# Designs tried in a protein design chat: VH-VL binders against Large ribosomal subunit protein mL46 (mrpl17). Part 6

Target 1, 243 residues: Large ribosomal subunit protein mL46 (mrpl17), of Schizosaccharomyces pombe (o94398)
Amino acid sequence: IQSSKPLSNSTPLKGCSVGTILIRSPILTRQPSEFEKSIYKYNAELWNELSDPLPAEFYFKKGSVGEKDWQERQKTLKGKESPFETIFGKERKEMESNKLLDSATHLQSRVTEADTKNDERSTLRSLDKSLYLLVKKSKSSGWQFPNTPVTSSEKALHLLCQDLLKNILDENSLTWLVARHPLALLKTEQEKTFLLRARLLNGLDVPNLQNVYDWVWCTYDELKNKLSPSSWDSVKNILSDRL
Key: E = the ipSAE of ESMFold2; O = the ipSAE of OpenDDE; V2 = 0.75 times the mean of E and O plus 0.25 times the DockQ between their complexes.

## First folded at step 1 (VH-VL)

Design ua1 (framework fv_unasnemab; at its last look DockQ between E and O 0.01; V2 from the best seeds 0.00; counts 0 for: pae E 17.1 > 2, placed apart)
Fold by OpenDDE, look of step 2:
Structure ua1 (fold): chain C 243 residues (1-243), chain A 121 residues (1-121), chain B 107 residues (1-107)
Amino acid sequence: as target 1 above (243 residues)
Amino acid sequence: EVQLVESGGGLVQPGRSLRLSCTASGFTFGDYAMDWVRQAPGKGLEWVAEIRSKAYGGTTYYAESVKGRFTISRDDSKSIVYLQMNSLRTEDTALYYCATDYWSEGYFDYWGKGTTVTVSS
Amino acid sequence: DIQMTQSPSSVSASVGDRVTITCRASQGISSWLNWYQQKPGKAPKLLIYAASSLQSGVPSRFSGSGSGTDFTLTISSLQPEDFASYFCQQANSFPLTFGGGTKVEME
C-alpha cells in the first residue's frame, strides 16, 4: 500500500525515524588533474615508443604512394619528438577540443543544461560527481535526507525505506537499497534517524518528486552547506564526491 | 508582495451556478496548495475546498456541505484558482476568501480580500 | 469530522491585560493547530501555526501552547490593535475545521 500522504512532521512513536541516502552515481569519469594528464601522456608515449615497428609491408604495397608517405613521416620522427606526438598530436588536440576526426561525431559537453541553469532539482547536473537527494518536508524544515517516522516495530527498516522511496519518487524511478542495515545515525535533540543507503538506477531519467515540500540533488561539497552541522558531521566521513 | 484577488461573486438565485476566480501574484503559485474559505455574515470561518500543488498530486478536497456541487481547479500557467459553484443554496451565502497553503502544511499564510456571494430568491 | 470548540466566545479586556483563549479538538490533532486574527472588515491573518510557532511579523506578546486536544492562545499584554476576533483551525485531517471564534472586546 503506497502511502499517498506527504512526509509529515509526525512525531515518531519513540522518536525514531528511518531515512535514506539516495545516491545518483557519477555518469561521467572524473576529470584528470594536470598531474594525471601528464602521467597519461607519458605512458601513452612510452607505449608507443616501445611498440613493435609497424610492418610496413603488411599495410603498404611496395612502391606505393602510401608507403612513400609513411617513409617520409618516419624520417621526421628521427628527431627528439615522440612518434606519438608527431603522428597524433593534432588528433589529440582535436579530441581535447571535443572535435573528433569524424566531423559527424562530436563529444557532448560535460556541462549539461541543468548545470548551466543551476537546476538543483535535476539528476542531470554534475555528471562527474555523485548526487545526494535532500528534501524539505515543510517550509519551516531544514534540508534533510528523506525520512519517515517509525510507526511500527513490526516492519523492517529496509521495508520502511522502500515505502518511503515509493512515496517520494515517481513510478518511473528505479531504486536499489545497497544494504538492509543502517549506515548512519543522525541524532538530534528530538529525534534519531537511521539512514540506509540507496542508489538511483536510472539517473538519466530525472525523477519528479512528490509528497515533499522541496528537493535538491546535492554534490558532496554542497551537502555541507545544506545540512545541519550535526547531520553533516554524521555523514561527512561516510559519503564522498564520487560514491 | 503576495497578492490574492478574488472575483466572480454576485447575487444569484437558488439553483444557479457561479464561478469564482482568484488571481495570485508575488509568489511561486505552483508550489502552493490553494484553498477557499467562506464566512457567512456575522458568522465564523468555514473551510470549503483545497487543491494541492502538482507536487502533491493536485488532489482536491471538499467540505461535506459543498461536495458534489462545488469544484475547485487551478491553472498554474495563469496563477489562478477557480471555484465552480453549482446548485447554489441560500446557505452558501458568504464572503469567499482565497487562501494559500504552503505545500499543504495546513495553515493559511496569505488571504485575499474576498468576494461576496449572495444566494437569494 | 473534527470539531473545534473554542472558548470563550467573547472576552472583555483592557489594554495591558493578559488574555487567554482555549481551543479543544474532539480528537487528537497532535500539533496541527493554527491561530488566526481577524479584524472587522478584514481577512484573517495567521498568527500561530503548528500550535506554538509564531508567524513572521507577529508580535512576541502572542504565544501558542498545547498538543493533542487542548490548545491555548495567549496574549501576554493586550494592545489596542489586538481587539479582534480570533479563530483556531485544525489541520490534522480533512475536512479542515475552524473553531467558533473568540471576540476580544474593550472593557
Scores: ipSAE 0.009, ipTM 0.495, lowest interface PAE 9.1, mean pLDDT 83
Fold by ESMFold2-Fast, scan of step 1:
Structure ua1 (fold): chain C 243 residues (1-243), chain A 121 residues (1-121), chain B 107 residues (1-107)
Amino acid sequence: as target 1 above (243 residues)
Amino acid sequence: EVQLVESGGGLVQPGRSLRLSCTASGFTFGDYAMDWVRQAPGKGLEWVAEIRSKAYGGTTYYAESVKGRFTISRDDSKSIVYLQMNSLRTEDTALYYCATDYWSEGYFDYWGKGTTVTVSS
Amino acid sequence: DIQMTQSPSSVSASVGDRVTITCRASQGISSWLNWYQQKPGKAPKLLIYAASSLQSGVPSRFSGSGSGTDFTLTISSLQPEDFASYFCQQANSFPLTFGGGTKVEME
């Protein structure tokens, strides 16, 4: 008689979905208040009065060995901001350099071409706010956070979320999964979706999305007009228009 | 008038590669997604690939039967769409049409006359 | 993939007849279905888009109806130039898929 059944090969979360709240963090910081500017100015003036550095020509004769040594040391120090290299140390430096160059380019204009055209498919819009990725799985589908069904019994949710990100973003897109555990749970009568938080690291390189019908990058204020009422209610108190 | 002219078809052996081109004129090429649709001799229509306009990021989509073997691309400055076909199979033998899809709405309002691809030994 | 099942595969008709062609999707596609006409040796021609919208220049005897999974193309009074193959196509999701076709032949 065999009345007992073997243990199911199904994951305990089979029938649920994993999704992502993918965020492009603000590229530009808010402008400092007049009070903050005043504090900075005061501190700078105080520091300059106490410890104003003198140019090298005051201490060294122009063209001397001492002046050359001092200048070479200055060049070396400016070039060695990180004492250690990592496997991606050069990529991090290049990414930060690109951010600085792009930020400097946009310092005089906080309004981009994407802003003037209201180009919702671009990550170059609303540079001082967070942008959230929403997708349509089909032309008739509503806007939703990217998601995929849980079918693996062995894979953790964060690994499934990383697979999802690789499936919908191009190979040039760099993402960081902020935490291994879900930030939110979207509930419908038929399905539960665990949402994990991720950040787009290279938001100045507008990603080309794949395996979706359409996509938009939304500010917090725009989410309520695009998400279903139930999805909006689930995330409205845990997200903001700034990080 | 709107015109789509396909070229690059021919006889090719299995496992080889072939590149199709479609030159467009008479409309604002950059506003259109461009598609390849094929038809095997005496058979029905089969959608092959689409490349969206720059406004949609130039994203590409493929039928499962050609995914990983075919690559669609476009040159908006020349108004040309390409289909690079690698690892060709006898099942790829068909007349290949170039078609337009205005703003990726999913309907094909203009078609070329097609270019024939025959894959045989 | 969304499978499009088209029926009948062929129909014999006479000039003046009403011809109805049916297309069924394996899952809901809302109204995102198009109909094409193809004459022998010619490229397909768009007849109807978004299930019921008649393409410019297409005669009013052609009409489309349906939503969700079941769709029909109707030719109210068949003319000699209407003897051709007809294909439905869904535009709701990638990959885009066509029906197997219906050949309208002269009796």
Scores: ipSAE 0.425, ipTM 0.749, lowest interface PAE 3.0, mean pLDDT 81
Fold by ESMFold2, look of step 2:
Structure ua1 (fold): chain C 243 residues (1-243), chain A 121 residues (1-121), chain B 107 residues (1-107)
Amino acid sequence: as target 1 above (243 residues)
Amino acid sequence: EVQLVESGGGLVQPGRSLRLSCTASGFTFGDYAMDWVRQAPGKGLEWVAEIRSKAYGGTTYYAESVKGRFTISRDDSKSIVYLQMNSLRTEDTALYYCATDYWSEGYFDYWGKGTTVTVSS
Amino acid sequence: DIQMTQSPSSVSASVGDRVTITCRASQGISSWLNWYQQKPGKAPKLLIYAASSLQSGVPSRFSGSGSGTDFTLTISSLQPEDFASYFCQQANSFPLTFGGGTKVEME
């Protein structure tokens, strides 16, 4: 029988992981300048520094007895979102009203080389739709959202998510978390995965992925064919929201 | 030294009430969900009730066999969990253990020695 | 309520034997299954949590496996102190439920 806890919980928690739904937003607006990209990054860093981290204890409960506590904690975190809401909110309104642009100003939709080749590894495919990143950890694994084991009960999930993204994207890639709380919980055999939402700020710069065996950028409609049925069922209604 | 000490058991007639107490020491009581588990003579284990920590709202859960008759409660300042047992029946006869459920993960890592409740006429 | 069925209800074995105990859930519980040991006159002791995770201080001869509905506790080389009753318990949902137990006794 155990009698005491270690001074540090640096070991991974069993059966618990954090993952990221990383979204490349539609690219129909002007490419941001390097100065604008720096501003986006600076604001994302401020947002991450100013928000209190979610207690790690909240996410390490396993099983249905812990799911009720997770549900109640989500209620207390409603409304906390990143400062980029205004930026992307305006772009969403422009895209929704850009039916005038689609018909009025430029020749036809922007079909790219990636679209004609169906290059699923490129963020330049389907510029008018959101793309979602899926990865394989090995040649035999299935497609899944990027994820990493939870290493300590003391670490907040959003910080682990940031480390995950730094590990799989090159140093030139820009991302930020939309919110610091999970939007979904995936239960797979022997593992729970808490999913956080993030956005890719690269514009037309295609990121270079590393430390994964393979990757694809999928539209919403393509996710159903890549994800397991249980994973798809857990996210399909959440991801169907308009930008 | 983690220690759980149950008390309040005894012989009681059907329809009467009894109150069990479990005094905890050697750990941060307020971080734990606390449970009662019973074992009828010569039989297996049956979960009875759980009370969550204050951080998780102090929510209570009961086995169907005791719902409406038993009430679990806690006093974090004294590190005590209680089981108020009303309308006792002969099938409630058992050794009653209290147990810890750290982080409400549903496994019981520390157990008391138990206190015996006998309901007979 | 999720019913937990253990088999066998008893096992006669000798020191050094490999003992396998099976637990079946009436519906899927993922990996939310725990194993306990109980010696006569004593409180239960946690051995395995989350189907396969060994509790601290438990000898490595104990192992757990399984997911979904079918789970197994294995004692690779039975020791004299291992003669006891063993219980599985699901932690997937309330009410928490135990299996009926398996008594491991000396033949």
Scores: ipSAE 0.000, ipTM 0.408, lowest interface PAE 17.1, mean pLDDT 74
ESMFold2 (binder alone), look of step 2: mean pLDDT 93; pTM 0.944

Design ua2 (framework fv_unasnemab)
Fold by ESMFold2-Fast, scan of step 1:
Structure ua2 (fold): chain C 243 residues (1-243), chain A 125 residues (1-125), chain B 107 residues (1-107)
Amino acid sequence: as target 1 above (243 residues)
Amino acid sequence: EVQLVESGGGLVQPGRSLRLSCTASGFTFGDYAMDWVRQAPGKGLEWVAEIRSKAYGGTTYYAESVKGRFTISRDDSKSIVYLQMNSLRTEDTALYYCAKEYYDFWSGYEGMDVWGKGTTVTVSS
Amino acid sequence: DIQMTQSPSSVSASVGDRVTITCRASQGISSWLNWYQQKPGKAPKLLIYAASSLQSGVPSRFSGSGSGTDFTLTISSLQPEDFASYFCQQANSFPLTFGGGTKVEME
């Protein structure tokens, strides 16, 4: 029968597959806990109370020439602007500042548009956590780490893993295979899948996947709800070691 | 307020062409796969075609009975899905429904959760 | 193509009755089965997806069960608005296919 016979250019290993745990590392640092936030808030309030600048009356007597000069200087600084800025520059500078602030908040915000839409196909969700790629190979397939049957007995697993990554990610996507050796073994009733760890190096560019029916980028907590219980049990302790 | 409205049905002679349209409102049209399902008079439901969203490549699928004759397409800017029907046969006579796919992204399960009222296509001499 | 065989083709029932409709796939479809309700002159309505998941807004008297090849739709206590035709549909693979339908009629 065609699919059960060895091919001339490959000899598939029965019940053996290679796959990848493809990780998008956190882009933002961990958010402090509620306890840590309360401590930071308390310390900030305490610091602000202790570091308040002394009122002008500590430096100048009320009604003195010095107090008047200081107040006039502050008024002059607040009202002074260049003729060019008045005509053209001030409005443009404010627009540029708002655009820069919007760009900074968009790029550095802990809550992105992908987060608000719960866009699980985007790598720009949950920027403070690791994201893990799961795929569906076909319409009715379960969610699983990307994998492929071992099609050549002479080809190393890490090379097959690199071929798999090239097959499912676009040519503009960058990946780094962390190790050449499998770091996890998934056993199902009939299959053994050797999983190699890889990192996505796309930065803020969201990869488009191909040659799969569907895909999702999951946080660690989301993996337990999508993976089979046996697959989850096999990786849960290994994945807990990643930042 | 989520609604699908089909149009374009009518009486046509065998061998001719007809284009059906389905205008969507009340949901983000571009995010969902769309289907055409037909029902011959007094008969059951028959799936005709599906087009996936652009996020999934806009891939199209057809029932064998219409493959090569019918073309499903979509215009996300107008929130319309089309069914171009060529080389019509008397057995294509049916009420044609437009349907939106419900897609539970996390589980992957699908079902047609929103349907239009249908547009009638009669193929006879 | 996966063929869906639905039985019975019609059933006569009274308000308050428990009604069961069965659907059989020609090959394994896991839980990739949907159930639809169609009233005369109206479009179909999705009742159940994934064999047993109740669609939002559908009354709890409707339930689905089964996996693989054999599936059942149950209406625990038939109401007047439930007299309609019911169709199963496999979502496992293309082409999508429907069962022949079951008409639930007033006794």
Scores: ipSAE 0.070, ipTM 0.583, lowest interface PAE 6.1, mean pLDDT 80

Design ua3 (framework fv_unasnemab)
Fold by ESMFold2-Fast, scan of step 1:
Formats: C-alpha cells, structure tokens, sequence
Structure ua3 (fold): chain C 243 residues (1-243), chain A 122 residues (1-122), chain B 107 residues (1-107)
C-alpha cells in the first residue's frame, strides 16, 4: 500500500466503537456474488488438486452413497476433525464447507441436525434464512454485535472491522466486508457503535469464536428477543432476510 | 509410509470359522472407512464388507453373498480392522484384500494391502 | 444389485497404441464409477474416481468419461507398465460391485 491516507471517513471517531453485522446469507435462496463464486471456484480447484473424490452435484439422491456421505459430513462439522483436514490442514476444511454449500444451494430446504437440537452456536441452522452473529463479552454482558473501541489512531472503520473479525473468528473462517461505510449507528449510555456489514463466505463450516465469552447465530426473528430494545430499534428496519 | 497388512488366512474346512485381521500404519486409521474385497483364483474383484469410522456412526455394510455369515469390526486403538467369517463355503475361497475407503464422496479404494489367502476345502 | 458389464474381456496391444475399455451398468449410476489397475500378483491401484477424476500420481495418458450407464477408460499412448488388468466399480449404491475386468496384454 503506497497511499498515506485512504479514501475513508476522515471525521475523527475518538470515543466511539466500530462493530460488525456478520451475516450468513440464506444458502437455498440467494445466488453467490462474483467474489463468492471466485472463492468457490478456487476451493473447488484445490479440492480437485487434492484428489476430490466426487462432485457435489451427485449428493442428496434418494438411496445414494452421496446422500449418506452428506449426512455423515454434517457430523464432522460439529468440530470433529475430518481425515482431509488431518492430511491437508485448513484449506481442505474450507473446501469441504464450500462443497456442502454448493450442494445446499441447489436443493430444497432441509431440516439439519442443528435445527432439531436448536443449536444456536451453529451456522448449520435455518439454511433458508439469514443468520446474524451476536456475542457476549463477559458472563454479565448482554447480547450484542461484535465490536471494538476506536483508539486515538485515525485508522479507517473498515480496517478496524477487518481486525475485529480476525480477532474473534478462527483462521478457517472466510469473510468479506459488503460496504466500507457504516450501515447503522448504535447508541448506548456509554458509547456509540458504528456497524459495518460483513458476510461469512463459508457458512456451512461452523466457526469457533475466540476472545468472547459466548456467541449465537440468530435469525432476524430471534434478534428481537436477544438484543436490547434500543439496539433492536436501530437495526430492525435495516436488516432483512432478502437483498 | 502408508501400509495395510492382512493376516489370518489359511486352509479351513467347509462350515468352519476364520478371522482375518488387517493392521494399518502411516495414517490416522480412525478417520477412514475400511473395506474387505476378495478375488477368487483367476476371477475378478468382489466387494465383501465396509465399516465406517466412529465419527460416522461405525455403520457396517455387506455383500448379499456374505450377509449373516460375515461380521466386519474395527479397533481404532490398535489400528486393526477384522473380518469374522462364519459358516464358510467353498465359494468363499479367495485372496482377501483389506482396503481404505475414501471418506464422504467416492467409495473408491485408494490404499490396498497385499492380501491374505483363504482356502475353503475338505 | 447393480451389474457391471465390462468389455472387452481381453485386448492385445503394442506400446504407443490407444486402448479403450468400456463399462456398462445395469441401471443409472450417474458418475459414481471408479477405475482400478491390477498387475499380476499385485493388489489393485486406484486410477480414476467419479468417472473422470484422475487420482493423484496417475499419468495423464489415463482418462475416464461417461455418465449414466455407459463409461469408458482410455489410455492414449500405451506404455510397458500399462500391461495389466483393469476393473470398473460402481459406487452408486450398496452393495458395491465391480466389472468382470479387462486384460491388456502385449501383442
């Protein structure tokens, strides 16, 4: 990077926080962006280079080997290490997640194991809806969007948001910022938080979060029950399951 | 070095039992499905049985010709897969291969042992 | 059970020849077909999975094609080490089944 100051909001934001609305988009209803398609293609090519045994298009056929394999894959996504990850590390895990995503994109909605157990810490729930990440910073803290304070530095909001995502997500998680400017401003008694929109690109790979006390992935309807009334009022007209 | 080594073959009379073992080395045994494939003298390959990893429920599958007579099992702590063969018939005479089943997608066999010979004869 | 019919049962060929082996399933198996090579006195070796995907370490002269019921294994330029038996195997449903084999022998 050669520029001394990027094109970003130059207004000083000292005393504010930056946060993220991290979204796992509906798998069954949306079309992937060109960027997401390029990542899927890259991961598919890596999968093929690592002797990928079967293309995703053969999964979920009634009575087939592929349907059984997908069901068994759901079990490994609960954090049990796959043989491919043992051999090839995180790249293989990301490829497996993207293949499962590709399969789900072309299928009718399915009730997952995470759905039956109401596992709120899993991204494999409610595949036909958007899921939003909420965290607790401590045992006594309420549910909130992930956020971090803006220091005295004049670092751009989107760069702070990228740092935040790197800090709380594992290294297997792939994200992209949808826009470089805030989508919403949350006001609390002690701080103002600018929320930037981000998408989880490998949403069928369940991330394990770091540097937070607890986390949940919520549908739009579930957000109103977990967020404070003031936070909900600030986002309810901005967030939508459809784009 | 990835290897599968079969043992336990031999000459046995019809109606008797025999247990085959396959010891794996050089890979994380517990993560893979394991299969038995046999080949009668001068004939082609015949799939016999599969056992999936414990992560996938340890489910077992059998060829119709051996169903009810053969039992596949595994001991992940020792990296061994077994084939218990009961009520043996002359048509069970074959070279028995142990093979590693690729997980998830192909049910292809990427690693094979050299085989152990089972002869069922009076 | 899905029956796999392999043809020819044997073929005589010379180094540099193109060899084609065909496998037919008794019912549709999509692309759930694997190909193996077996040399006399040795265990089989995986060549191709999912009808057309080359296993790591397998020379590019081997290729697979087909879907549904009709499948083909092609060796574009036969090498001395390729004289062996070849078997197809369906992975569409249990029980897994193999073709009868094709012996590629020196002319």
Amino acid sequence: as target 1 above (243 residues)
Amino acid sequence: EVQLVESGGGLVQPGRSLRLSCTASGFTFGDYAMDWVRQAPGKGLEWVAEIRSKAYGGTTYYAESVKGRFTISRDDSKSIVYLQMNSLRTEDTALYYCARGLPYWSYAFDIWGKGTTVTVSS
Amino acid sequence: DIQMTQSPSSVSASVGDRVTITCRASQGISSWLNWYQQKPGKAPKLLIYAASSLQSGVPSRFSGSGSGTDFTLTISSLQPEDFASYFCQQANSFPLTFGGGTKVEME
Scores: ipSAE 0.000, ipTM 0.391, lowest interface PAE 22.1, mean pLDDT 75

Design ua4 (from ua1 with heavy chain A99T T100R W103Y S104E E105G G106T Y107W; framework fv_unasnemab)
Fold by ESMFold2-Fast, scan of step 1:
Structure ua4 (fold): chain C 243 residues (1-243), chain A 121 residues (1-121), chain B 107 residues (1-107)
Amino acid sequence: as target 1 above (243 residues)
Amino acid sequence: EVQLVESGGGLVQPGRSLRLSCTASGFTFGDYAMDWVRQAPGKGLEWVAEIRSKAYGGTTYYAESVKGRFTISRDDSKSIVYLQMNSLRTEDTALYYCTRDYYEGTWFDYWGKGTTVTVSS
Amino acid sequence: DIQMTQSPSSVSASVGDRVTITCRASQGISSWLNWYQQKPGKAPKLLIYAASSLQSGVPSRFSGSGSGTDFTLTISSLQPEDFASYFCQQANSFPLTFGGGTKVEME
């Protein structure tokens, strides 16, 4: 049997770091056309009359990155309660309890309170786009993808990445490590960081991060303004396939 | 465990073409970038070309001396990387090594024994 | 292209000697510098990657240091099997480039 990186030939990566590109996939499809809005209203009315929530294709265009991401997440959680149920069940309950919304016809607002307040620490902002997690390790540190140095470890990079995610996210956060191999290599003046891609499965449950000074969830366009020019140049083409 | 076996070398006249193959075994071939590095008789090492893994889009990179003449390609189902060499010149005469790149352009952790290409009239 | 300059081009040494080989990049390459050993008639072997990380199976007498533009490979106590050529290689940017090599010869 073959392995991509045989354990017996594992090379120590002392002096390197492992990090994560943690993505909250789009919860809503890109802004719908007038025709699509009318269809959404009709479906929302139908859904509100039914006991069961609408299937994923109602939220994601067929074949979109969002739909594919949701399908991949379902495979990871074999035998567990559907993350889709957890995510959209909460959304449905919130809609039903909204005293200011005098209508069962709206599925959800595309402009959230987090959008209005520009709450960068919330995953409920920019629901039609992907959000990327950036952290500050200290008050004086720049914004960067979450990372930790590989000081002396026998663990594979993907296991170290999983440990990193457990260390910075709360107990209720569900993540999916998309691939065992790094997506990108960030080359800085002093070090290199191997970045692995992960997805946040329960984006409607806003995570409280720990073991970081501060954090933000950024759209692709916002990454350019927060990352260093060299870090941005290293990831801009790799992340361009996401909404 | 990891093996890289080059083949296809030989004597060829200037202006002709030759295709080198490298058959890999002992690892998940599709997860690795693969490179060709050559060494002229009695001289140092020269990097020739790289083809990245499918996770990085299978992009290719070439040394300026071979750009436009050489094409690197791969067949992940057969665990083979190829180097198609066109418009060969006498300065292309070298021992050609196939190498495994541990991470997309980082370091060559395994090398084949090499195959000799001699471009002469 | 990034030019890699190795010095010396050759060195004569005896078993037990400390051997130092230097590699200089024409521009900053951070820690993207690797060292390879090549014995006569054989393929190169990775010794050190990322400037200072020792490859599995390589004896501890080999060490690497440096960052930016100046890098050093040190053999603390030369053994008979260490008489070989040594090459540095930068991995900061394409095209990837090797140094000219250093031949470590018996006295």
Scores: ipSAE 0.007, ipTM 0.457, lowest interface PAE 10.8, mean pLDDT 77

Design ub1 (framework fv_unasnemab)
Fold by ESMFold2-Fast, scan of step 1:
Structure ub1 (fold): chain C 243 residues (1-243), chain A 121 residues (1-121), chain B 107 residues (1-107)
Amino acid sequence: as target 1 above (243 residues)
Amino acid sequence: EVQLVESGGGLVQPGRSLRLSCTASGFTFSDHYMDWVRQAPGKGLEWVAETRNKANSYTTYYAESVKGRFTISRDDSKSIVYLQMNSLRTEDTALYYCARVDYGDYYFDYWGKGTTVTVSS
Amino acid sequence: DIQMTQSPSSVSASVGDRVTITCRASQDISSYLNWYQQKPGKAPKLLIYAASSLQSGVPSRFSGSGSGTDFTLTISSLQPEDFASYFCQQSYSTPYTFGGGTKVEME
């Protein structure tokens, strides 16, 4: 049975969408400069300030199963080390699994077959840069970050984002949600989309996407040509490592 | 109406060069990807090269058999796409078609009549 | 590269017959499969794009189906003007590749 609209207005995020900025981190690593280390320290401090999650009541009805699950996961997360340490640990594991590709690329003037073919559907292109997933939901749709409407008033955004990732990636694909808090709000004429950052941990395996008409993996510079001007303006300062 | 007219084909000796041109009319040329597709006598179709539009940074793609020898380019002000063919081989003998690409679904919706390239001694 | 295997290479048919041509991709190409008709001495003509979308001006007796790796072109009731060669083409990634072709000949 469905409630009336006034009763369903207990969740601030209902009627919006949740989406993901799914990133393939650079496979070719570099040593950070002292300047870069200072930026990492600043970002770690900023992360610690921003890591305080929104109260469960903001996402869930009090006493719901969703609220209890959210609280239990928050309890688990608070028992873990810094999110940056977790991210760096997973990124290093991914980098180790890509060791053979790094060596082969280095010996071959650091370009891949995907680079020479400009195969936008491959994660093995532009190994020294971050790649961002964009999808086309239908033949007539424009390119956009993967997203889905918020249909459950009781489920946390990060759980909906995990459901989205499971829906569009194959069973062999591995992802890590960088934060459980939305880091960007994408506003269009029709809708608001809360974007969460996730990392692709597939190593050498190129994921096949499902339940989308098409997909591309874009460098930062390529996003401007694919995204609408309003979408690009909303994310350009977040994706360029300039906060 | 949409028209694509190829020119520049002919008889050429192995190892030499030839430049094909395709003049487009009846549509906004600068909005479309443009491709070359060839067909050897009595054989099937083989895609050769693509040039994307300005919005996609004029990126180019090639079949492996022609990579390093052929160069596709375009002049949006003249509505012409070119195929520069260097180090020609006998197996490059074919009828060369110019084709327009639909950006959304990547199909060839219009084709020219083709220009014949014969590479023989 | 994505290999496109088309079968049969030729088929003899009569007017009114149902003709089926199949095309198989060596990997998943979603719905990025196009079908072209080529008459002797003429350029190819687009029939179907995105596996199942009928191009404007193409008779409804032509239909396409399939997704992933297996695709079919069907002519429900062959007409005299349909005796031609047919080619499938994947547009999923470069290099774009064509099937070997199917020649539909009069019995």
Scores: ipSAE 0.000, ipTM 0.424, lowest interface PAE 14.1, mean pLDDT 77

